# Designs tried in a protein design chat: VH-VL binders against q9vpl3. Part 102

Target 1, 224 residues: q9vpl3
Amino acid sequence: RGKINIQRPKAPHYERARVVAVTQPKYPELPKAKSCFKTRAERTQQQQENPYNEIIAREVRNWLDHSRLVAFFHLSSITADDIFRVRVQLHKQNLHLKSYGSKIIEQAVKNTRYEAIVPLFHSNHCIVFSPDPEKTAALLRIVRRVPQMVLLGGIVEETMLSRNQLVAYAQMPGLHAVQAQLVQTLSQAPGHLIQQLQAHQNSFVQVLDVHAKNQMNEETPKST

## First folded at step 3 (VH-VL)

Design r30 (framework fv_ontamalimab)
Fold by ESMFold2-Fast, scan of step 3:
Structure r30 (fold): chain C 224 residues (1-224), chain A 121 residues (1-121), chain B 112 residues (1-112)
Amino acid sequence: as target 1 above (224 residues)
Amino acid sequence: QVQLVQSGAEVKKPGASVKVSCKASGYTFTSYDINWVRQAPGQGLEWMGWISPYNGETNYAQKVQGRVTMTADTSTSTAYMDLRSLRSDDTAVYYCARDQGLYSTFYFDYWGQGTTVTVSS
Amino acid sequence: DIVMTQTPLSLSVTPGQPASISCKSSQSLLYTDGETYLYWYLQKPGQPPQLLIYEVSSRFSGVPDRFSGSGSGTDFTLKISRVEAEDVGIYYCMQSTQFPLTFGQGTKVEIK
């Protein structure tokens, strides 16, 4: 459920949807990125080692090294049309939505200070990169309307921030406030920040686990 | 200094419409969402809806859906709430309140002074 | 809609004594991101509401440390360690976990 729009609006009637689709602007093709809407089974398949993993891991490392803003999300199932609209909105703000398998992430961050983030990517996930940390507020405003993307935390100016710290950072009016927050963040033990990021992921997993257990009690309906 | 200044009291007949304004100052208007909350005499608080001055997106409470329109004018840093087909039970103090408009958090850090709307026959 | 129920509805306190207000929700306020979105507001006579506590337990800027919030799931508490004359008013809890945003009925706090 999303805070901005917890109640999903009913889909428009087919005729209205068709008219709207015909009149909707067609967005230009964006640079192809690995899909964020893979199922658990599809993600498991892509985790297999293959010869391209090293090449893609270098791409991920380059994104991490050259991005001053990185945000981590858990991703629930989402339609191709919906994720494309989100990607277009993000791209206009120089925010780049990417999805990579956990093995590729692990290879990319191995022997770096970011190695501790690997556990965040064992569930369905996606990452947003930007060279511009001032775009954090724009990122969060866009994602606020996408209930399928759940913010876990991020990295700003190479400093790891919990979800709450990243939200607080986005509200800061400028560089002086940003520096104050970074100093405060740096005073915390590294393990504490990782625990906070993982706690958000674990809380979400617990919510999903409760839902899955409730679903196990449902009998298959019979119809003629 | 952040300030939200609302328009003056209104007295309306049943079936009329009222438009309440909320002028923001002391911050970047498009960086924060505006929520509208009303309070009937001697009653508690009731959320009516929100508007994002950033993109004009709105979300209205079901009870007033179809009768309310929220708008924002970025050139004057002013949010508006237009409530139509007024009923006696719409008599209330109407507040605008600022919300960060970021991610999942909705806390109202600054409130307008309130606008009394009285609907009487 | 999530229904927010406050107890007591009114409370008369001797100055300097503690006060406690309960807020119960009809559904868990735990959001999918693992956070609990519960807030406390104070409305002083003749004034708009003002934020006291956000996200269960965080004090808003300028709020005295005698105010504290706690709770989880569906059961939340606002405590005032020692009530002062300036604390008179109506206290409201609010949830933002699910639309529509909903408030408790309010708890009136008065000095004896």
Scores: ipSAE 0.151, ipTM 0.564, lowest interface PAE 3.3, mean pLDDT 79

Design r31 (framework fv_ontamalimab)
Fold by ESMFold2-Fast, scan of step 3:
Structure r31 (fold): chain C 224 residues (1-224), chain A 121 residues (1-121), chain B 112 residues (1-112)
Amino acid sequence: as target 1 above (224 residues)
Amino acid sequence: QVQLVQSGAEVKKPGASVKVSCKASGYTFTSYDINWVRQAPGQGLEWMGWISPYNGETNYAQKVQGRVTMTADTSTSTAYMDLRSLRSDDTAVYYCARDQGLYSTFYFDYWGQGTTVTVSS
Amino acid sequence: DIVMTQTPLSLSVTPGQPASISCKSSQSLLDSDGETYLYWYLQKPGQPPQLLIYEVSSRFSGVPDRFSGSGSGTDFTLKISRVEAEDVGIYYCMQSTQFPLTFGQGTKVEIK
């Protein structure tokens, strides 16, 4: 406090201030486009640099490094209650369903042997982890009842497998040697495998788009 | 080792209901879905629906939807098919079958012996 | 619904001779995942059906190697290289590409 200072700016004379208030337009001031643009850009920059994302990315890397079974899914619209029920069912089989943002997954797999999987996560997705690769059959039986989860492929014993190869692995006897031989026999080079996984995802999207368009078109109905 | 044992033959009048049981043994009951398939005398096979003993989820064929209920009792490893408002054309042998399929596949590896249901006035 | 049509409806075979059964679907059984979900079952007299072939060409456990499945799209074939007395019964194809699951009308195989 220091009201003794006589150099503080003074408000306009009361008579003048009253006249100005009465004559001013009563419209709300619209935000300046340039100022709003700067604040939105600043908020976007702050979100991208969120340090919490680094912690979650490290969690994802830990799951990838310590899971002998990893399965990748496209996730269609599903309620929180429905996904929670699926998560509980999977957990009983030592299968851990996780959902992470695409940027977090990109950060997690960057500069790792799993970097090639990044294109799979450009759409809505979820991942199932397990230390036990023999749970692959249990996983597939549970998720076939969840039409919103579409299997894209996975990693078994650090080997990338397409959807069909993962299903074939699950159908083999539970003997470790036999399953290891199958994984080696069916496995593909990472580049070729990613093309196959993306092709399956693209085919699924095309089928959904065609189905949606056919549902809207009543001119050529099909009889069952 | 894997066995599905069904309940005995039933004779019902039109409009009645029937409940067929299918007791599973030799495997983990909740790990496989159960399908129901019927066969009218001298005719082919007709799929009726399936149930997952794991979560109780069901999917019924349109022809019997609204008249059928499939349930599973995990404590006794037994699946049930309850068919209501019986008609003469429901006369058939009803089979339960274990679904070996994974993910997108649905096919039956082991079948019950069949339960004959006769609907006559 | 996908309609499954089998030919012939009946077949009489001398023991040791080959037999062939055709199954045609009203639309392609090729699923969006690149797999074809076509199955073959045998129903022996007085018994429930039993699985012979799964996913077009894979022989189920315990099924003799004289049984083989082939085909793609809408046309499928089950072949028995040397028919034996124990092979008598009605053969059914089934699709699981779409619900409802549908069966062919059956092919009766008898020994002459």
Scores: ipSAE 0.193, ipTM 0.581, lowest interface PAE 3.4, mean pLDDT 79

Design r32 (framework fv_ontamalimab)
Fold by ESMFold2-Fast, scan of step 3:
Structure r32 (fold): chain C 224 residues (1-224), chain A 121 residues (1-121), chain B 112 residues (1-112)
Amino acid sequence: as target 1 above (224 residues)
Amino acid sequence: QVQLVQSGAEVKKPGASVKVSCKASGYTFTSYDINWVRQAPGQGLEWMGWISPYNGETNYAQKVQGRVTMTADTSTSTAYMDLRSLRSDDTAVYYCARDQGLYSTFYFDYWGQGTTVTVSS
Amino acid sequence: DIVMTQTPLSLSVTPGQPASISCKSSQSLLHTDGYTYLYWYLQKPGQPPQLLIYEVSSRFSGVPDRFSGSGSGTDFTLKISRVEAEDVGIYYCMQSTQFPLTFGQGTKVEIK
């Protein structure tokens, strides 16, 4: 593939299994009995909580709040020099690569509409943020040659998108109204991220068909 | 509508060079990559390489490596393929094709009409 | 290089009858990202190729539902449920799992 620096993938069979495992929805914890008192373990844990974790979680929330584009990646083993080069390329496009611990991400998104992303971060991961959703295409061009980064999905204009829905969004022209309609269309079916990934093929084909028809209509000369 | 319009037929002598153009319209030129594919008379399709108009990055097939240069002019939405040291086996129809694939997907959704290049002494 | 082998090389069908084309790769086309990048193109007489199927089984915009793709790993099939006059041409499979991009040698489909 054009920008892939590694020509021969070494273990493609395992990559799909790993991505699916990471994107699996987390089973909800059993509800605790209604009680006015916290257990000793809960009180002890609160006493041992690092207050700096809340500061980092607040930083993550700030990135989420100020970014109209958020992309989630599984990150395989990569050297510090290689990730630095990727970070530099992304920064030139106002794309900000960040890595946070899974507990910090869980704390940051708890009780928000983004809580569904938590299962994506049970494995090694990274996140790319940008205030500019039109940079989605630039993001995908840069990361497609970084085999250690595997796209899991993202958030565009506060709407959660599967991998293929995010790819479809990236391929649309820079027309604000058309892009907004596409995001609405892609997000219309309710469900968990993993279910969206499994249904992606039909949604992607439908979006491409609608976009092609819209392009034909827009290009038809008026008064012909 | 998306269109890729290529330059006209060329007849060259062995050892000469040829420059084929591919003018894109109906889409944002820098958002899609351009691939070059050739087809010798009565033969199948052979990939030659691709270029990203976004950053000028290229990747060429080994068979033509060192003899080919692909460029893109974003001001005119035109991609070019320069092939040097022409041989008789370079006689083919040369196609440019738009790569709609992002993130490891290279599929050619729109093709130019083709440019016939004939190499004969 | 991944070698793509198509069978049969030519196929003559009566209008309305089904047709099936096989494409075999020398290596698995499953990419490290978990997707299989196998494509089918049709080249009608005197025209450039046109995309029919992308990523094994997805029909491109405007492609009739009589065309379907299937397969995994190294073995792929394109099926036409009922061949029509407009389906005449040469069919090519292509892989983009690794560079260089490679095509099958083509399957000529004709009507008589």
Scores: ipSAE 0.035, ipTM 0.529, lowest interface PAE 4.4, mean pLDDT 78

Design r33 (framework fv_ontamalimab)
Fold by ESMFold2-Fast, scan of step 3:
Formats: structure tokens, sequence, C-alpha cells
Structure r33 (fold): chain C 224 residues (1-224), chain A 121 residues (1-121), chain B 112 residues (1-112)
């Protein structure tokens, strides 16, 4: 510690820690009586966009730019203990689970090559980042034990992949060059792929509705 | 060349314990899960449980819960199934099988040759 | 537990003729993620089982085109368009939608 770990640098994590440390305000505590009235300038400042949103958006762009693997998930209701356990397991494989508000995601990707992902974040969501695309198999193996996390799709080597394409990529052992070429072949229509990611999210909602209806029918006591 | 090699046949008395090994080669051991499936003479297949060599996580079939322990040694690429308090109805061929499945899928793409466990007086 | 029921339990087929095996589950195999996790295995005499079909209809690597899987919900079918001598053995369906993983009781396929 105290020196840069060159063997396994965690550049996005290091940059985030530095940004948070630098931008944390250290202001004296104001007496309640003096804070009950806000000047016009103070009220105007509160109506302006939060400057911390741009800092967090920059963090998201940094994760996207430094990650060769990005996976998008719908996140159902999950306990803090369960998500913490998942985060720990992912971290052991250099997989970083992040959750950002939809407005932050939109701000981060607006006018970038990633703008097409914005519709995926209109529901509860989380994102997993990694600099190592070979960790896709490890990611999916960990997540398959977490029914609250539903894979929507991802980005591998800057190429958008549907859920099925990402699963297929994960199942390929072999040379990185062969994998990259296959990824390019699988992703022939980016516009169609975004539609598939959205359709998969809608299919998940339909599955939940069917299960809810089936559960209601099962809970009804059978009459004799 | 992916291969799963299991330990030799065992003959045990009722109440004894048996530990079956499954040595993996030809792939990264921690990247795939190992399932255990048994087959009693002339009967069908019965799932026993699953272990992830990656994190040591296990899930056991209710019928053997409390009597079975599955472990994995990553240094030797070997999975183990320890079954205790043996009964005559535990007489079966025990298979280990690699789980190629990802996400919510489960494929048993490669199987060990099987280990015959006979429980008799 | 999800109970898997196969029919028939045994069938004898003239070489080159088609064969069909049915598998019925006690509950829907549709997972919350929208996929159906149903598999078909073949166990040849004296050998461990081998994977034929995964996720209802996808053929595993090296499996001949004469094998096909279909179905949804609780009803699934494995079809062999032209049965050959090497297809002799016991066929099993398996589900992984819910733990514990469960198998059908098996269907023995023999050549006349």
Amino acid sequence: as target 1 above (224 residues)
Amino acid sequence: QVQLVQSGAEVKKPGASVKVSCKASGYTFTSYDINWVRQAPGQGLEWMGWISPYNGETNYAQKVQGRVTMTADTSTSTAYMDLRSLRSDDTAVYYCARDQGLYSTFYFDYWGQGTTVTVSS
Amino acid sequence: DIVMTQTPLSLSVTPGQPASISCKSSQSLLHTDGDTYLYWYLQKPGQPPQLLIYEVSSRFSGVPDRFSGSGSGTDFTLKISRVEAEDVGIYYCMQSTQFPLTFGQGTKVEIK
C-alpha cells in the first residue's frame, strides 16, 4: 500500500476514490436560525443542476471507457445483505457492480456512442463493469444464482450484444482474436440489437405477470 | 481435452461413509461447476447436488441433505462427495458431471466414468 | 419438486423409421428470466449419459440433425427423424428451472 499496484491496477476505482475525496465539501456547521432564510442567490443555486451530478456522470463515462466488458441487468427487490454478498463475489473476479440513477446515466452517455442504452435504465437496474472480457463466463456463473438480477445484454470490446449473444460469447474458450471476430459477426445490426434488449426486458415483465397469476391460482384452496 | 476421472469402486457396510473423488483436467477448474448424479441398479438418474469450485458454494438435494458434503480442491483440480450414514438404498453408480451452463442454464456436457458404491452387510 | 414424466417407457423401432418421446412436467418450466430450461440426455449401454439437446430445442455440439426438440410450458417432445443403430439407449429429460434438478424416469429405445 502507499504505492501504485502495477500488477492489478484498478484504475476506475482509484479515480472514483480520488474524485470523491477531492469533491467532498468541508463547510462549517451553520446555526439553524440563520439557515431558515435563504438568499435569492442561495435559492437560485439550489435550482441549478447539481455539480456533483456531472462528477458522477464523468465517473460513469470513465467506467465505460476503461471497461472491455459491461453487462446490464434489471434488478428486482433484493436485500442489502444479499446484494453485498453478490458484490463481494463479483469483486473477487475484478467485476464491479454499480448502480446509478437514470438521470446520471443519461447525462453520462448523452452525445456519446453509448447513448442507445438509455432506455434500458427506465426501470430498476444495475451495471457490472470489468476491464477483462474473459470474465464474462465468471460473471454469468455468479449471477445465475441471483434470481433478482436479470441479464438484459451488454457491451464486449465496444460491441453491443444481446443476452443470448453475451451467453454465447461466454461459452467460447479459445483465442481472443477468434472471440473478437465472432462478436463482430454476431452483432450485424446494432439498431436491431437495442430493440432485442428492450424486448427481453418486456418479456421478463410478462413472465413475472404469468408467475403472479399462477401463484394466485395455487394459493386458492382446492374445493372438494 | 476435457476429462473427469473418478475414484474406484467402493464396498461399504451400512452406517459407514464413502468419499468419491472426481479429478478434472483439460480446462480451468474454477470456471465450471461440478454436479453429482447417482443411478441405482436398473433405475433412472437422481441429482445429488452441486458445488462451485470458484467460491465453494454448494446446493444439496433434500433427500441427502445432512448426510452429504461436497468439496473442491483447486490446487489438485479435484471435487469430492462425502456421503455418510450409508443405507442399502444408497447402492448406486455415482457420476460427477461438469456444468457448462451459464446464467440460469445447466448443461452436463462432460461426465466422469462413474464410481460404483455398494452398501451391503 | 418438479416431477418429470416420460412416455413411452420403452419403444422398439425399425431402422430408418422415426421415433418420438414425450416429457411432461408437473409445473411450467418457464423461468422468471423468460427462458425454458429443459434438456435431453442419451445414456448408451455401459456409458455415462451424454447431452443431446439443451434449452428445449438447441442441439449440442456434434449431435446429428436427425435429433430435434420442441415444446413449451409443461409439454416437451424429442423426435428422431430416422433412428440408427447408434441411437440405442435410454433417453432422459431434465429440468433446471427449479432446484432440485429432476430427471424423467427414462425411455428405452431399441432397434428391431
Scores: ipSAE 0.180, ipTM 0.584, lowest interface PAE 4.8, mean pLDDT 79

Design r34 (framework fv_ontamalimab)
Fold by ESMFold2-Fast, scan of step 3:
Structure r34 (fold): chain C 224 residues (1-224), chain A 121 residues (1-121), chain B 112 residues (1-112)
Amino acid sequence: as target 1 above (224 residues)
Amino acid sequence: QVQLVQSGAEVKKPGASVKVSCKASGYTFTSYDINWVRQAPGQGLEWMGWISPYNGETNYAQKVQGRVTMTADTSTSTAYMDLRSLRSDDTAVYYCARDQGLYSTFYFDYWGQGTTVTVSS
Amino acid sequence: DIVMTQTPLSLSVTPGQPASISCKSSQSLLHTDGETYLYWYLQKPGQPPQLLIYEVSDRFSGVPDRFSGSGSGTDFTLKISRVEAEDVGIYYCMQSTQFPLTFGQGTKVEIK
C-alpha cells in the first residue's frame, strides 16, 4: 500500500482516522438483558461486521508484506515499564513489536500463504516485524533476556521457520562473509557476480536444509 | 579474524582493585556478549559474569556480586572487568570469552589469551 | 546452583584407542524451551579453553569428527573415537540452562 509505510511506524494511520469519522457519530444504547427475542434492527446490528477489525487486519497485512523478518512469541504477564524498555531496545534495531487479537490475525492471514500461523495466536502473543532479516541475531539477543517472551517461530524471506530453524539462521556468521565477498567482486564483470550470487544462494539453502534435517533427527524420540 | 586481546599481568595487594581489559577485533563488537571466566592455579574454570556491549546489560556470579563491575566501550571495542576488595583467593588467570549464543544459549567460541592476576601481601 | 560432576578425573589412552568422559548434572539441563544447554571445552597446556561441542551433540566449526557428544537430562558423554597426541589436555563440561553458568571439575586426558 502507498499510504502505509512500515519503515515509519509512527506515521499517522489516515485510513483508520477516516473510518472512525464515519462510524463514531453513533453511540450504542445501554446493554440489553439476555433474551432470545431481538428486534430486526438489533439482529441486523449484531450481525454487522466490525469495520475496525478490517482496518487493523489491513495494517497486519501491510506489516507482513513489507517485512522480510517476522518473529512470533508467546507473551506471559509483563509490566508496562518492562515491555516499554523492550520496545525501545527493539526499535533502535528497526525491530517493531506489535500485539494484535487472534481474530484480527486470522482475518489478516485468511486466504494467504500465512494462514498456517493462526494456531500460534490462540493464547497471549506478540509479533516482531522488521524489513531487515540481518536483525534476527539482534532480535534473539534482546529477547533472550525477556523471560516473558517465548519464541515460537518466524518467517524469513517469505519462508516459514520453526523456532530452532530461526535460531540456526541467526547463528550463521558465514552469511556476512559471503555478502562481503560478493561486494568485493563488483570490480569484476557483472556476469561473474550473478553466477556467484546464485552459487551462494544454493549453498545457503543446502546448509539450512542440512541443519533442518539434524534438528528433525533430534526431535525424534531416541530408542533406549 | 576474530581476536580478543587482554591486558598484561597484574600483581596486587589484598584490598586493592584490578581492572582487566579485553580488546575485540574482527567482528561487530555490539553483536556478541563478553563473558569473564577465571581459573585459579591448578583449579578448574569459574564463571564470573557477562556483559552485553549492545546495551550495557550485565549479570554477575553471586560469589563476586557487589565487588565486580563489567563495562564495555563501543568506541574502542574494549570490554573491562573491575574487581575490587581483592583477596588471596582471587589469584587466577582471568579470561574474556565471546558468547555467540542466541536465545538462551551461552557458548564461548573465542577466548582471550588470559590475564594473570596475583594477589599477595 | 547446578553442580556438574565429571568422571573420570584423569585417564591415560593409548594413541588410536577410544576415550569416553562422563558429565552428570545435579538437576536436569532440559530448558523450558525444549533444548538442552550442555557444552564441552578442551584446554590444551598453556592455552585458553576452546569450544568442542555445543548443545549436547553439535560440533563447533573445525572440530574433528572423531569427537562426539551425547546424552539427555542429567547424564552426558563426550567420546573420542581415536585419541591423537593433539587431543591431550583438560576437558570441561559446562551448563547454561540456569544461572550461574557452571563447569565440571575437569578431566585430564594424556597419552600412554
Scores: ipSAE 0.111, ipTM 0.547, lowest interface PAE 4.7, mean pLDDT 77

Design r35 (framework fv_ontamalimab)
Fold by ESMFold2-Fast, scan of step 3:
Structure r35 (fold): chain C 224 residues (1-224), chain A 121 residues (1-121), chain B 112 residues (1-112)
Amino acid sequence: as target 1 above (224 residues)
Amino acid sequence: QVQLVQSGAEVKKPGASVKVSCKASGYTFTSYDINWVRQAPGQGLEWMGWISPYNGETNYAQKVQGRVTMTADTSTSTAYMDLRSLRSDDTAVYYCARDQGLYSTFYFDYWGQGTTVTVSS
Amino acid sequence: DIVMTQTPLSLSVTPGQPASISCKSSQSLLHTDGETYLYWYLQKPGQPPQLLIYEVSSRFSGVPDRFSGSGSGTDFTLKISRVEAEDVGIYYCMQDTQFPLTFGQGTKVEIK
């Protein structure tokens, strides 16, 4: 018998031991007779809930640490069957589609250089990870045909990039020197980039609103 | 320079199969998708399907579904379109076309010269 | 499938005069990413099609400035400000907003 292996980037053995050591006291011993005051019992219950979130947050941090390509998407309504097909297509390219709750993302990136990305995940979202930044072009080709996934931006070689910067990166013909220079040239402060990514998300919402209004006009003409 | 060079004309009987090749040069073959488009004599353009040389992923048009197979050989930078159970209405010029399949683009910027396939009936 | 309808099916133009070709789609071509994936191709006699305009209004490299595209939603237009002899051929619109890719039936442009 074995465990399911999603082929995620592996954390070092030492880090796994560290996580195990941190989570081992999940259920602290409670002394008998009058040690179960409401305040202490409530804190113990809260501690029991926290370890699971930290384990998943640690998984997210490991993906971020071991992936040279990370892409962020807004995700609209999509069937389980459709998202499964997308996940399979991406996996063939060593691209790993993951979805995590915003609370877990916040916990994962807290006190890291990526803390500024948290606002991107307050709406429906998903993330694609890869150890290979040359897969950016393959990623964009696949998601171009998935209208429910809208690219917000990403991280390439630890540098935050906007949608347009990722497209520019993808146009490089696999020349590592040119790609490295482009990443350096496109480098920006996280705060400014997050504002740009949020603007793109807001523009997308406006476009959807216009599209919905156009659909309504086609179904129910205003002028007869 | 970018070029797509297709195989020569074919004459087939109904029920036969045909395999058309499209050899790419002047660019990184795996960075662009290849589409196949046909044109019957005196008629318009009809999209048949596409292949990504990068991962072998394909998507076919409904009219040829079950009769067509598209493949790509990255070692020779050549795409292939295999069409089975030929009928007289498959008589057409078959084009391969390169697709700039990036996030915001998906258009045919370079085309092969065309391969005439005649199905005698 | 999205049906693409071109009008007129053919037109004869005096050299130097403008020409206009219409393309109508059965559904809006506005994609959820905010782009409209509408393209114009020209096929000269005995040649493969060549790209003229991508994403409604952007001219492809090397395409003369006399060609312009416009439109939104379901109604699109290709305009040639002054038709020249080299512009003779069949013009096709194509959509890639929704699978499968579909072409208009074509518009034949001839010189009078």
Scores: ipSAE 0.006, ipTM 0.461, lowest interface PAE 9.1, mean pLDDT 77

Design r36 (framework fv_ontamalimab)
Fold by ESMFold2-Fast, scan of step 3:
Structure r36 (fold): chain C 224 residues (1-224), chain A 121 residues (1-121), chain B 112 residues (1-112)
Amino acid sequence: as target 1 above (224 residues)
Amino acid sequence: QVQLVQSGAEVKKPGASVKVSCKASGYTFTSYDINWVRQAPGQGLEWMGWISPYNGETNYAQKVQGRVTMTADTSTSTAYMDLRSLRSDDTAVYYCARDQGLYSTFYFDYWGQGTTVTVSS
Amino acid sequence: DIVMTQTPLSLSVTPGQPASISCKSSQSLLHTDGETYLYWYLQKPGQPPQLLIYEVSSRFSGVPDRFSGSGSGTDFTLKISRVEAEDVGIYYCMQSDQFPLTFGQGTKVEIK
């Protein structure tokens, strides 16, 4: 019992306890009704989850579900020591830097409204998560000192934003209602926003190609 | 209306230190970074460093590294620049200027009126 | 450090005529994010500098449309389509691609 010492509850003799346990009705561990509530879409989604990546994909979905701020970055070559220092600085502001393979990201966002972001992760990338959207300014200040991390865009309060829209959002601290209205005003249909995010990535690649060509041309001996 | 109001002119001996203030008004002080820029008589502009009132982070120009300290007091919305071991070539007008301080974007949208610091024997 | 070089250093303009100022950087100002962080400031006599153009070509609030910025890589231009008396002063370009932030030497614009 519930009442301490009222009837001096004593455990039954061992053999009696065993008999009582055996005669108690056994209920199934899981109600069969729960399995019947699965939709075809849910069954199809679960079948496509790779067993190797399922656990990590669930971790990514958990981060997305509990983060009101998600920022996407292209990541150039950076040493383990340098990225560790950045991660520590971000962590002090409740900003969590994560890196996941593109297939894991694809599995995590499959059949969600964020599925369109998958193409952003076909190159080197990292993601920063935070439950606090007011930390957007802190994030951008920290990343400003890390040239290897190039901001592509993000998600604030479940709304996808381009790089410039994230910067604009960060400049408007204050009342949550005003910020929410701004986020809605700045946001575009996912198709248009994805094109903007991909354009930043494509522009970066084009810049690297032009720079590489100029470097090679400069190293070529001058002709008379 | 955004305003940055700086402290008055200073005359110092070589080896002394000077502390210039910059009081901000008309905006949320912690939402923007403060840069310090100086201009020697008849010369161009020279960047000295920046401070984020949001978290106290600073970045100083190498030429003044070790001699300068930038601070911000959020309770009074005031930024400070303390320059030590003054030399004659530190004679300049010192400006504070606001920028958004976010990501790689820097533009000094509003400037203080300037503080003249003269270092002479 | 990135060196910013302006030409000309001095320019005398008849009112209503155009003016053009060049700014050249010692290395490309194209940032890894694909943007170019080049800025133009005007310092009128006895006043602090004021922002005219940010990120190569965007006019700051309240700046007249007679001011325009252009350029890419290492070569940038500030144009004034019709110079007015209030436009006299020293014009500076600035880069923020790398620390330390650096300015050009300045271009003095005066009325003829």
Scores: ipSAE 0.145, ipTM 0.575, lowest interface PAE 3.7, mean pLDDT 79

